# VH-VL binders against FAD synthase (ribL), part 1

No score or structure here was measured in a lab: all are predicted.

Target 1, 153 residues: FAD synthase (ribL), of Halorubrum lacusprofundi (b9lsn4)
Amino acid sequence: MTRVVAQGTFDLLHPGHVHYLEDAATYGDELHAIVARRTNVTHKPAPILCAEQRRDMVAALTAVDEAHLGHPEDVFVPIQRLDPDVIVLGFDQHHDEADIAAALAERGIDCRVERASGRDPRYEDELLSSGDIVDRILKQRGSDCDGAREGQR
Structure headers, positions and changes below count from the first letter of each chain, unless a header shows other numbers; antibody chains aren't numbered by Kabat.
F is the ipSAE of ESMFold2-Fast. E and O are both the ipSAE of ESMFold2, at different seeds. Each is the mean of both directions, binder to target and target to binder. V2 is 0.75 times the mean of E and O plus 0.25 times the DockQ between their complexes.
[cut] marks letters that were taken out.
The coordinates of atoms that the task and the answers printed are left out; those that the model quotes come from them. Centres of patches stay.

## First folded at step 4 (VH-VL; framework fv_denrakibart)

Design s1 (from d6a with heavy chain K28S)
Fold by ESMFold2-Fast, scan of step 4:
Structure s1 (fold): chain C 153 residues (1-153), chain A 121 residues (1-121), chain B 113 residues (1-113)
Amino acid sequence: as target 1 above (153 residues)
Amino acid sequence: EVQLVQSGAEVKKPGESLKISCKGSGYSFTTYWIGWVRQMPGKGLEWMGIIYPADSDTRYSPSFQGQVTISADKSISTAYLQWSSLKASDTAMYYCARPYKYGDRYAFDIWGQGTLVTVSS
Amino acid sequence: DIVMTQSPDSLAVSLGERATINCKSSQSILYSSKNKNYLAWYQQKPGQPPKLLIYWASTRESGVPDRFSGSGSGTDFTLTISSLQAEDVAVYYCQQYYSIPHTFGQGTKVEIK
């Protein structure tokens, strides 16, 4: 059996996540998803939902055989534990497949690195990113900060 | 050299708790799984479960799920096998063993010397 | 669970003669794309822990004498001792590590005839 790993934050689930995981699952017999902890996320807003909840939601998806939490100090810990045959990167990931494969090999992991296909919206108003969902919530249910005006006084 | 050293023999009564140990040395303890194998007197080998010490991920054989607890303490490179309430049927030799590479899908190349557990009234 | 069945349960072989032990898995343990069988053979002498002899069905562990060899693929596997020595008296176990739980065969006791 081929063991596949997919990785992500998986904050607010959307069809893009489902597509990624379904595509990743086609590379083997067993799909494992690694869900990033809040401390693993930098340079973008922290996820809204806690890691355990995000892990449990991902684990419930049909394509996923098992979901795991990332390690706060060393991102390679769950990858070494799982010792996968294939890692599938997200469609718009900027990391070079060869660079990741080389890093894994130096740790004794014999693993291919593949990239998932992208997906277009299938209908009007379909949202394919957690950021877009957050923006929609803020636009429809939230309000901008009023405290800044008090400080300017 | 890579080795696994287990705690000494135990003699217990039914209903008592017990925790036996397996200490690894000569390798990166946290990056290798540690498995536990039972051998009842005069019987064959039974795979009980495994633990990955770096994140404490544990996997049990269905036959042992809920019957024992496997744990590890990274600070002292030691894995544990624990019973909350021993039964006479737990009388056996218990071995710890390490797969030869990272990951769970490898043969056990290094074995502990075994811990004999005797449970009788 | 994958069930591992060995045959015979015991065998007696004269010194210098060939000993053959069989192991069958209830499901294929072959990873076809890499041509790897997730099968190991262990030797256990009285009062000692098991010792790894063979892994990946046919790869001999370092330090194991050439008289030990493994063969087979899929569901049918064989351990062969080409010329039995006195120190080979032991119980031999096969194990699959394809799927958790990593089950063992029931063991085959090898004795001198």
Scores: ipSAE 0.661, ipTM 0.854, lowest interface PAE 1.6, mean pLDDT 91

Design s10 (from d6a with heavy chain A54S)
Fold by ESMFold2-Fast, scan of step 4:
Order: structure tokens, then C-alpha cells, then sequence
Structure s10 (fold): chain C 153 residues (1-153), chain A 121 residues (1-121), chain B 113 residues (1-113)
């Protein structure tokens, strides 16, 4: 049995996440997803939703056999626990496959590193980014004006 | 020196609760699974389950699911096997063991000395 | 569950002669992509915990004498003791760690003839 790991933040779920996990699942028999904690996200805005909720949403997806939280101190801890055969990186993730493979080897993890295919929008106005969803919410629902906020119930 | 040290022998009556321990030393306890194996008097080895102490991820043999609880306290590098209500059929030697690498799919290289549990009325 | 079956249940061998123990799994425990068989052999002497002898079907654990060897692939595995010594009197168990639960064989008792 081939064990596959996919990893990401998975804030607001969108079809791009579903595509990534479905593609990752094709690499083996058992797909595990590792969901990053806020402490694991350093070079982009913090996720909106808490890690447990993001994990539970990912766990509900058909392609995913099991979803796990990242470790607050060491992102490789759940990977080491799972000892996967394949790790599948997201299409737009900026991690170098060789760098990840080297880090895994240093920790004694015998694992192949692959990258998922990308996905184009299927229709006008389809959002494939959690950041775009947040921006849309702020533009449509976050406007303040002098009379609306203070007296509203 | 990597070792697993188990708690001492127990003599109990049916219906009593029990919690036995397995303390790891000489390695990073949280990075290795800990398994539990039962051996009834004069019988073979039975795999009960396994726990990863860092996040308490626990897997049971179907034969032991709901019959025992496996837990761990990473602050004191100790794993536990516990019963809410013992039966005479729980009389056995119980071993804890560590797979030789961090993942679950590895042979057990380090074994505890065993805890003999005797349940009789 | 994967069922592990050993044969024989007991074996009496003269000192210095070869002892052969067989282990059969109910389904393949070979992971083809890594070319690994998830099979271990343990030795247990009276009053002692089991001791790992062989893992990955044929890899000898550190400190284990070279008279012990493992072979086989897929569903059929063998532990061989090339020249039995008095200290080798024990019960030997095979174990699969391919899938949970990691089941053991019933054991083979090796005695001096």
C-alpha cells in the first residue's frame, strides 16, 4: 500500500484545493493531508479559519483518507509519523522539490516528491485562491460608512 | 542506551480497573511509536495497538478496540495501557515495544521487560 | 487482517545441524515500489521479552550471529539457523508490519534433539 501525503494551509476551501487533493490521491492507495497551523505560516497572511476547522473540512473531502494537523514546532513531525512513500506539492507552491527531498532524506524519510497539476477556472468568476475569496468578502461586505455601523442592530 | 522500562507485576480481581506503564529513555520519546503486545500464559504474541506520543495518534487491533485504552504522557516519556474492568481472560504478560524507526511500519527493535497481570477471583 | 501461519509448530534439531522455520502470510506483504517485504523474525527465550533477529525479510539486526538468515518474498518466508547452538533454543515468531494490525505467527519452538 502506497501512502501519499499532501500538505497546505487549506484556509477557505475552493476548487483548486479539491483538484490538488484529487490529483495527489492518484499517486497511491491512501491519501493523508497535513493542514498547517498558523505558526507554520510565516511569509503570507495568517489563515482566517482555525487549524482544527480547516483540518475537519479537508477530512470531509472524498479524495482524503485522513487529515492531520501540522506540528507547531516542526513541520516534519507528522510526515515522519506517517512515513509516506510520496509527497505531492501543490502546483503553485514555491517549494523546490529537490530542497524538500533533501530535507526528508536528512531526517531519514525515504520518500518521493511530486508536484500536482494546475487547474484553470471552469467558468467566469470562479475563485481558485483563498486570498481572492477574502478580498471579495472585504470589498462586498467590509465597507464602513458614517451612519450604518454605530446604530445598527 | 535506549530502553523501555515497564511497571511491576499486578494481581487483580475481575471488575477492577488497572493502568500499567512503559517509560522510554535514551531517545527522543515523542518521535517513535510505542506498541503494546499481549502474551497469554503459554501462548504466542498478540499485537494490541500502537501510539505516537507527540500527537497521541493511536491505532488498535480490532480484537482490542474498546477492550483497552492506550495513552501517553510525553512530559514524562511514558506510555500507558489501561482497562476499565478487568476479566480473568486478561491474565497475560504485556510488553511495550518501539519500532526501530519513527514510522509505524517497522519491526520492534526495543522491548520492555514485560508486566505480568494476573486476574483471578 | 493478515494472518501469519508458521510451520512447524515445534522442531527438534541436533546441535550443529540446520534448522528451518517457515512463515506464510494470507496476502502479499511485498511493497513492489520499494522492493521491500514487511516481515520480521523474533527470538523469545523463557522468561525474556522477544528479541529482533531479522527485518525486511532478510536484513540481520545488529549483533545477531550470521548463522541466522532470512529469505523469501511476497507470501512465503523462511528463517534458517545454519548450525544450531545450545543458546538458540527458543520460540521464534514471524511478524508482518505491512498493514495494521501488525500480526504475529503462532510461533515455532526450537529444541535440541
Amino acid sequence: as target 1 above (153 residues)
Amino acid sequence: EVQLVQSGAEVKKPGESLKISCKGSGYKFTTYWIGWVRQMPGKGLEWMGIIYPSDSDTRYSPSFQGQVTISADKSISTAYLQWSSLKASDTAMYYCARPYKYGDRYAFDIWGQGTLVTVSS
Amino acid sequence: DIVMTQSPDSLAVSLGERATINCKSSQSILYSSKNKNYLAWYQQKPGQPPKLLIYWASTRESGVPDRFSGSGSGTDFTLTISSLQAEDVAVYYCQQYYSIPHTFGQGTKVEIK
Scores: ipSAE 0.395, ipTM 0.773, lowest interface PAE 2.5, mean pLDDT 90

Design s11 (from d6a with heavy chain A54V)
Fold by ESMFold2-Fast, scan of step 4:
Structure s11 (fold): chain C 153 residues (1-153), chain A 121 residues (1-121), chain B 113 residues (1-113)
Amino acid sequence: as target 1 above (153 residues)
Amino acid sequence: EVQLVQSGAEVKKPGESLKISCKGSGYKFTTYWIGWVRQMPGKGLEWMGIIYPVDSDTRYSPSFQGQVTISADKSISTAYLQWSSLKASDTAMYYCARPYKYGDRYAFDIWGQGTLVTVSS
Amino acid sequence: DIVMTQSPDSLAVSLGERATINCKSSQSILYSSKNKNYLAWYQQKPGQPPKLLIYWASTRESGVPDRFSGSGSGTDFTLTISSLQAEDVAVYYCQQYYSIPHTFGQGTKVEIK
């Protein structure tokens, strides 16, 4: 049985997350998702939802066999625990496959590193980013705005 | 020296609760899964389940799901196997064992000495 | 569950003679991408816990005498003891670790004839 790992923050779920996990699942028989804790997220605002809730939402997705929380101090701990055959990086993740493979090898983890395909919006106004969803909420619900709710009717 | 040391033999009556232990030493306990294996008197080995001590990620054999609880306390490098209500059919030798590498899909290279559990009928 | 079946259930062999134990899995335990068979062999002597002899079907565990060898692939595996010694009297178990639950064979008892 081929064991695949995908990883991400998975704050507000969007079709880009679903695409990533579905694509990752095609690499093997068993897909595990690792969900980053707030302490693992730097360089951008902390996720809105707590890690356990994000983990549970990811676990409910059809493509995902199991979802796991990241380790607060060492992102490779869950990867060592799962000892996967394949790790699939997200299309927009700024990690080089070779660099990840080298880091895994240094830790004695022998697995293949792949990258998921990206996808274009399927229709007008499709949001493919948690950040974009947050920005829209703040713009439309944070204050009065002409036309803010036209699309909801 | 890498070692798994189990608690001593137990003699119990049907309906009683029991918790037996397996203490790891000589390695970083939190980086390895711990498995439990049952051997009924004069019978073969039965895989019960495994636990990852840090996260308590536990996987059971379908035959043992709901019959026993596997747990761990990483602060004292100890894994546990527990029954809420023992039955005579639980009479067996119970072994803990460690996969030889970090993941769960590895042979058991280190074994505890075993804990004999006898449940009188 | 993957079912592991050993044959024979018991085997009597004279000192210095070859002992052969077979193990069959109900489905393939070969992972093609890594070219690995998820099969181990254990030795259990009376009053002792099992001891790992062979893993990945044919890799001998450190400290295990070279008279022990494992072979096979997919669903059919063999443990061979080339020249039985007195200390080899034991029950031998195969185990698959390909899929949870990691099932064991029923065991083969090796005795001296």
Scores: ipSAE 0.397, ipTM 0.786, lowest interface PAE 2.8, mean pLDDT 90

Design s12 (from d6a with heavy chain S56Y)
Fold by ESMFold2-Fast, scan of step 4:
Structure s12 (fold): chain C 153 residues (1-153), chain A 121 residues (1-121), chain B 113 residues (1-113)
Amino acid sequence: as target 1 above (153 residues)
Amino acid sequence: EVQLVQSGAEVKKPGESLKISCKGSGYKFTTYWIGWVRQMPGKGLEWMGIIYPADYDTRYSPSFQGQVTISADKSISTAYLQWSSLKASDTAMYYCARPYKYGDRYAFDIWGQGTLVTVSS
Amino acid sequence: DIVMTQSPDSLAVSLGERATINCKSSQSILYSSKNKNYLAWYQQKPGQPPKLLIYWASTRESGVPDRFSGSGSGTDFTLTISSLQAEDVAVYYCQQYYSIPHTFGQGTKVEIK
C-alpha cells in the first residue's frame, strides 16, 4: 500500500485546499496530511486558527485518511515517522522538488516527490486563498473608524 | 552497539497496576519507532503496538487498544508498557523491538531480552 | 487485519537435511510498484528473544548464515534451511509489516529427528 503525504497550513479551508488534497490522494492508497504549527510558518502571516482546529478540519475531509500536526522544532519529524512513498507538494508551494527529494534521501527515506495540479476559479466570486478570505471579511465586517467616536462628541 | 534493555521480571496480583520499561542505547532513540510484542506461555508472538519517541505518536493493534498504554520518555531514552488493572490473562513474556529504519513499515532488527510478567492470585 | 498462517506447526529434520517452512497471508503483501514483499522471518531459540533472519521476503539479515533463504511473493512465502545444524533448533515466525497491526504467523517448531 502506497502512503502519500501532503502538507500545508490549511488555515481557512477553500476549494484550492480541497483540490490539492483530492489530487494528492490519487497518488496512492492512503493520504496523510501534515498541518503546520504557527512556529512552522515563516514566509507569510501567522494562521488565524489554532493548529489543532486546522488539523481536525483537514481530518474531516473525505480525501484525507489521517491528519497530523507538524513538529515545532523539526519539520521532518512527522515525515520520518510516516516514511511515505510519495510527497505531493501544492501547486503554489515554494519548494523545489529535487531539493526536498535530496533532503529525504539523506535521512534514509525512499520517497518520490510530486506536485499537485492547479486550478482556475470555477465561478466569478470563488476565493482560492485564505488571505483573500481574511481580506474579504475585514472589508465587509471590519471598521477603520478608530478615533471617529472622540471627534463626534 | 545498538541495544534495547528491558526491566526485570514482575509477579503481580489481579487488579494491580504495572509499568515495565525498555531502554534504548547506541542509536538516536527519538528517530526510531519502538514496538511491543506479547508472547503468552507456550504461544506465538502478538504485535501490540508501536510508539515514535520524537513526537509520542502511538499506534495500537485493535486487540490491545484500551487494554494497555504505550508511552515513552525521550529524556532517558526509555519506552514503557503499562496496565491500570492486571488480569491473569496478561501473564506473558513482553518484548520491545526496534524496526531497522525510521518508519513503521520495517522488520524488527533489534529486540530486548524480554520482561516476564506473571499475574496470579 | 491480515492473518498469517504457517505450515507445518512442527517439523522434524535430520542434521544436514533440508527444512522448509511455509507462510500464507490472507491478502497480498506485495507493493507491486517497488516489487517488495513486506514479509520477515524470525528465529526464536528456547529462552531467547526472536532474532531477525530475513526481511523483504528474501533479503538475509547481516550475520545470518547463507543456509537460510527466503522466497515467495504476494501471499505465499517459504523459509528454507538448506542443511540443518544443531543450533537451528528453534521456533520460526513469519511477520507481515504491510499494514498495521503487523501480524505474525503462529510459528513452526523445528526439531532434530
Scores: ipSAE 0.646, ipTM 0.850, lowest interface PAE 1.6, mean pLDDT 90

Design s13 (from d6a with heavy chain D57E)
Fold by ESMFold2-Fast, scan of step 4:
Structure s13 (fold): chain C 153 residues (1-153), chain A 121 residues (1-121), chain B 113 residues (1-113)
Amino acid sequence: as target 1 above (153 residues)
Amino acid sequence: EVQLVQSGAEVKKPGESLKISCKGSGYKFTTYWIGWVRQMPGKGLEWMGIIYPADSETRYSPSFQGQVTISADKSISTAYLQWSSLKASDTAMYYCARPYKYGDRYAFDIWGQGTLVTVSS
Amino acid sequence: DIVMTQSPDSLAVSLGERATINCKSSQSILYSSKNKNYLAWYQQKPGQPPKLLIYWASTRESGVPDRFSGSGSGTDFTLTISSLQAEDVAVYYCQQYYSIPHTFGQGTKVEIK
């Protein structure tokens, strides 16, 4: 069995996450998702939802065979434990495949690194990032506008 | 030298609790799974489950899920197999074993010497 | 669970003769993309833990005599001892490690005729 690993924060689930995991699943027979803990997130705001809740939501998705929490001190622990054949990076992740492959090799992890395809919005105003969702919430909650749009009600 | 050393033989009565140990040495303990295998007197080998010491993730055989607890203490490079309430049917030789690579999908190349557990009234 | 079935249950062979043990899995344990069968063979002598003989169906473990060989693919596997020696008297087990739980066959006892 080809074992595939996908990884991310998965704070506020959106169709982009679902597409990423579905695309990742096509690379093998068994898809495992690693959900980052707050301590693993350093280059963007901390996730709003706790890691266990984010893991449980990801685990419920049809494409995912098992969801795992990241290790608080060493992000490679679950990857080494799973010993995957393929790691699939998200389309929007700013990681070079060669750099990730080199980091894995340094750890003795022998697997291929692939990248998922991107996804276009299927519906007008479809949100494909957790950051966009947060921005929408902040703009709507901070507004004193009397002409609030129908979609806010 | 890579080796697994198990605790000594145990003689217990039904209903008693028990915890046996398996200490790894000669390798980085946290990076390899540790498996437990049961062999009842005169019978074959039964895979019970495995643990990854670095994050304490476990996998159990369905027939042993809920019957035993597998745990590990990475500070002393030791894995454990524990019963809350022993039964006569738990009488067996118990082996710990390590797959030859860091992942779970490998043959067991290193085995402990075994711990004989006898449960009788 | 994948069920592993060995045949025969016991085998008596004269010294220097060929011994053959079969192992069948209830479903394929072949990983086609890598052409790897997740099958191991172990030898167990009385009072000792099992000893790994063969892994990936046909790869001999370091230090194992060349009279031991493994073959087969998919669901049907064979362990062959080309010229049985006195020290080969033991119980032999096959194991699949394709899917958890990593099940063992029931064992085949090899003894001198």
Scores: ipSAE 0.558, ipTM 0.829, lowest interface PAE 2.1, mean pLDDT 90

Design s14 (from d6a with heavy chain T58I)
Fold by ESMFold2-Fast, scan of step 4:
Structure s14 (fold): chain C 153 residues (1-153), chain A 121 residues (1-121), chain B 113 residues (1-113)
Amino acid sequence: as target 1 above (153 residues)
Amino acid sequence: EVQLVQSGAEVKKPGESLKISCKGSGYKFTTYWIGWVRQMPGKGLEWMGIIYPADSDIRYSPSFQGQVTISADKSISTAYLQWSSLKASDTAMYYCARPYKYGDRYAFDIWGQGTLVTVSS
Amino acid sequence: DIVMTQSPDSLAVSLGERATINCKSSQSILYSSKNKNYLAWYQQKPGQPPKLLIYWASTRESGVPDRFSGSGSGTDFTLTISSLQAEDVAVYYCQQYYSIPHTFGQGTKVEIK
């Protein structure tokens, strides 16, 4: 049984996340997802939703056999625990496959690193990033600058 | 030297609670799973479950889920197996064991000496 | 759960003769891509904890005499003791670690005839 790990923040779940996890699942028999805690996210804005909620949403997806929280101090803790055969990186994740593979080898984990395929929107208004969803919310539901002052009605 | 040292033999009555221990030394305790194995008198080995001390991920055999609690205290490199209410059928030798590498899918290379638990009226 | 079945339950073998123990899994425990079988063999002597002899079906643990060998793949596995010594009297267990729960066979008792 090939054990696959996918990892990400998974904030504001969107079809791009679903595609990533479905693609990752094709690399083996058992897919585990590691969901980053707020403390693990340093290169982009903090996620909107708490880690436990993001984990539970990911765990509910058909492609995912189990979802796990990241470790606050060491992102490799759940990876060492799971000792996967394959780690699948997201299509647009900035992580270098060689760097990840080297870190795993240093820790004695015999694991190959793959990258998921990307996909284009399937229809004109499909949103495939959490940032785009946040932007849409702010544009459509945000107050004007005058409404932000004290005494807003 | 990598070793697992278990607590001493216990003689208990049905209905009593019990917590036995397994202390690891000579390695990074938090980075290896610890498994528990039961052996009833004159019988074979039964896999009960495992714990990963660094994040307390615990996996039970379906036969032991709800029957026992596995836990660990990483500050003292010790894993525990506990019963809230013992039964005569819990009479057995209990072993702790460590897989030879970080993950759960490895053979047990290091074993504790065993803790004999006798439950009788 | 994967069920592990050993045969025979016990065997008596003369000193210096070959002892053969079989282990069968209810489903394949072979990871084909890496050609790895998730099978271990343990030796247990009276009053002692089990001792790892073989892992990955055929890899001998450090310090284990070369008269012990493991073979097989998929669902059918064998432990062979090529020339039985008095110290080899024990119960032998196979174990799969392919999927949780990691189940053991019922054991095979090896005695001297």
Scores: ipSAE 0.616, ipTM 0.847, lowest interface PAE 1.7, mean pLDDT 91

Design s16 (from d6a with heavy chain I50M)
Fold by ESMFold2-Fast, scan of step 4:
Structure s16 (fold): chain C 153 residues (1-153), chain A 121 residues (1-121), chain B 113 residues (1-113)
Amino acid sequence: as target 1 above (153 residues)
Amino acid sequence: EVQLVQSGAEVKKPGESLKISCKGSGYKFTTYWIGWVRQMPGKGLEWMGMIYPADSDTRYSPSFQGQVTISADKSISTAYLQWSSLKASDTAMYYCARPYKYGDRYAFDIWGQGTLVTVSS
Amino acid sequence: DIVMTQSPDSLAVSLGERATINCKSSQSILYSSKNKNYLAWYQQKPGQPPKLLIYWASTRESGVPDRFSGSGSGTDFTLTISSLQAEDVAVYYCQQYYSIPHTFGQGTKVEIK
């Protein structure tokens, strides 16, 4: 049986996450998702939701056989434990397949690195990014100044 | 050299608790699974479960789920097998074993010497 | 669970003669993409822990004598001892490590005739 690993932050779930995981699942027989802890996230704002909640939401998705938390000190711990045959990177992830493959080989981890396909919005106003959802919330529900709530007199 | 050293033989009565140990040396303990195998007197080998010490991910055979607890203390490179209440049917030799590579889908190349557990009234 | 069945339960073989032990899995344990069979053979002598002889169905563990060989693929596997020595008297077990739980065969006892 081919074991596939997908990984990400999975803060606010959106159809892009579902597409990524469904595409990753096509590379093998068993899909495991690794959900990053806040300490693992360096290239974007910290996630809103705690890691356990994000893990449980991902675990509920049909494409996912099991969801795991990342390790706070060493991101390769769950990857070594799972010993996957394939790691599938997200379409928009800022990781070069060759660089990831080299890092895995340095650690003695023998697996292929693939990249998931992207998808276009299926309808106007479909949000395919956690960041876009957060921005929408802040614009519609947030306020940066109490004085801004009053119009000009 | 790579070794697994187990705790000594135990003689117990039904209903008593017990915790036996398996200490790894000569390798990076946290990066290899440790499995537990039971062998009842005159019988064959039964896979009980395994633990990955780096994150304590633990897998059990359905036959042993809820019957025993597998744990590990990575600070002293030791894995444990524990019973809350022993039964006469727990009388067996218990082995710990390490797969030859870090993942869960490898043969056991290193075995402990075994811990004989005798449970009788 | 994958069930492993060995045959025979016991056999008596004269010194220098060939011993053959069979092992069957209830489902295929072959990972076709890598051409790997997740099958190991162990030797256990009285009072000792099991010793790994063969892994990946046919790969001999370092230090194991050439007279031991493994063959087979998918669901049917064989351990062969080409010329039985006195020190080979033991119980032999096959094991699948394709899926959890990693199950063992019931064992085959090899004795001198």
Scores: ipSAE 0.577, ipTM 0.841, lowest interface PAE 2.1, mean pLDDT 91

Design s17 (from d6a with heavy chain G35A)
Fold by ESMFold2-Fast, scan of step 4:
Structure s17 (fold): chain C 153 residues (1-153), chain A 121 residues (1-121), chain B 113 residues (1-113)
Amino acid sequence: as target 1 above (153 residues)
Amino acid sequence: EVQLVQSGAEVKKPGESLKISCKGSGYKFTTYWIAWVRQMPGKGLEWMGIIYPADSDTRYSPSFQGQVTISADKSISTAYLQWSSLKASDTAMYYCARPYKYGDRYAFDIWGQGTLVTVSS
Amino acid sequence: DIVMTQSPDSLAVSLGERATINCKSSQSILYSSKNKNYLAWYQQKPGQPPKLLIYWASTRESGVPDRFSGSGSGTDFTLTISSLQAEDVAVYYCQQYYSIPHTFGQGTKVEIK
């Protein structure tokens, strides 16, 4: 049994997240997702939703066999615990496969590092990032917005 | 040397609570899973569950889920097995064991000496 | 859950004779890509905890005498003691660690004839 790990923040689920997890699942028999806590997120805005809710949403997806919370002090704790055969990085993640593999090897984890494929929007109004969803909310519901009429359909 | 040392034998009555321990030494306790295994008198080995002390991730065999609680205190390198209400059918030798590497999918190279739990009137 | 079944339940063997114990899993416990079988054998003497003898189906644990050997793949596994010694009287258990729960066989008792 090949054990696969995928990792991300998964704030405000969108089709990009679903594609990533479905692609990651193709690498093995059992897919585990590690959901980052707020304290694990750097160089980008804090998630809107709490970690437990984000984990529960990810856990409900058909591609995911089990979802886990990240460790607040050491991001490698759940990875070391799971001892995966494969880690699948997101298409647009800035991590270098070789650097991740080296870090894992230093911690005694012998696994393959792969990268998921990306995908293009399938239709004009498809949102593939949490940031785009937040921007849409602010435009439609922000207090300084006059609001456009959208209630006809 | 790497060792798992368990608490001493217990004699209890049905309905009483109990918590037994397994203390690891000679290795980095938090990075190795600890399993609990039951052996009823004259019977074989039954895998009960396993815990990863660094984050307390705990997995149970379906037959033991809800029957016992496994926990760990990483500050004193000790894992625990606990019953809220003992039954006569809990009479058994209980072993703790460590996989030989820090993932869960490895054979148990180190075993505790066992804790005999006797539950009778 | 993966069920592990051993045969025979008990075995009487003369000193110096070959002892063979079988273990079957209800599902394959072979990871084909790495050619690894998640199967271990343990020896248990009265009043003692189990002792690891063999892991990965055929790898002998350090300090275990070379008369002990493991073989098999997938669902059918064998533990062989090539020349039984008096100190080998014990109960032997197979275990799969392919998936949780890590189940054990029911045990095989080895006695001297």
Scores: ipSAE 0.624, ipTM 0.848, lowest interface PAE 1.6, mean pLDDT 91

Design s18 (from d6a with heavy chain R59K)
Fold by ESMFold2-Fast, scan of step 4:
Structure s18 (fold): chain C 153 residues (1-153), chain A 121 residues (1-121), chain B 113 residues (1-113)
Amino acid sequence: as target 1 above (153 residues)
Amino acid sequence: EVQLVQSGAEVKKPGESLKISCKGSGYKFTTYWIGWVRQMPGKGLEWMGIIYPADSDTKYSPSFQGQVTISADKSISTAYLQWSSLKASDTAMYYCARPYKYGDRYAFDIWGQGTLVTVSS
Amino acid sequence: DIVMTQSPDSLAVSLGERATINCKSSQSILYSSKNKNYLAWYQQKPGQPPKLLIYWASTRESGVPDRFSGSGSGTDFTLTISSLQAEDVAVYYCQQYYSIPHTFGQGTKVEIK
């Protein structure tokens, strides 16, 4: 049984997340997702939703067999625990496959590193980014909103 | 020297609670899974479940899910097996064991000496 | 769950003779991409915990005498003791660690005749 690991923040689920997890699942028999804690997120804004909620939402997706929380001090702890056969990086993730493979080998983990394919929008107004969703919310529902009359106070 | 040392024998009545322990030493406790194995008198070995102490992730055999609780306290390098209400059928030798490498898909190379639990009226 | 079945249930062998124990899994426990069979053999003497003898079907644990050997692949596995010694009297168990729950065979008792 081939065990696959996918990693991400998974804040405000969108079709891009679903595509990533579905693509990752094709690499093996069992897909595990590792959901980053707020303390693990350093290269972008902190997620809106708490880690446990993001994990539970990811766990509910059909492609995912189990969802796990990242470790606050060492991102390799759940990877070492799971001892996967393959790790699938997201299409847009900034990690270098060779660097990840080297770090895994140093820890004694015999694991292949792959990268998921990208996905084009399926319809005109499809949002494929948590950041785009947040921007849409701020424009339509936030303090800068122009359309909702007196009902917004 | 890598060792797993278990708590002493227990004699209990049906309905009583019990918590037995398994203390690891001589290795980094948090980086290895700890498994529990039951052996009823005169019978073979039954895999009960396994825990990863660093984050307390647990996996149970379907036969033992809801019957026992596996936990760990990494501050004292100790894993636990617990019953809320013992039955006579829980009478057995209980072993803790460590897989020989990181991850849950490895043979058990280190075993505790066993804890005999006797449950009778 | 993967069911592990051993044969025979008991075996009586004279000192210095070969003992052979079989183990069958209800489904393949071979991970073909790594060419690994997730099968271990344990020895248990009266009053003692089990002791690991063989893992990955054929790899002998450090300190285990070379008279112990494991073979097989997929669903059919064998433990062989080439020249039985008095200290080899024990119950032997196979175990799969391919999928959770890990499961053990029912055991084979090896005695001297």
Scores: ipSAE 0.471, ipTM 0.803, lowest interface PAE 2.2, mean pLDDT 90

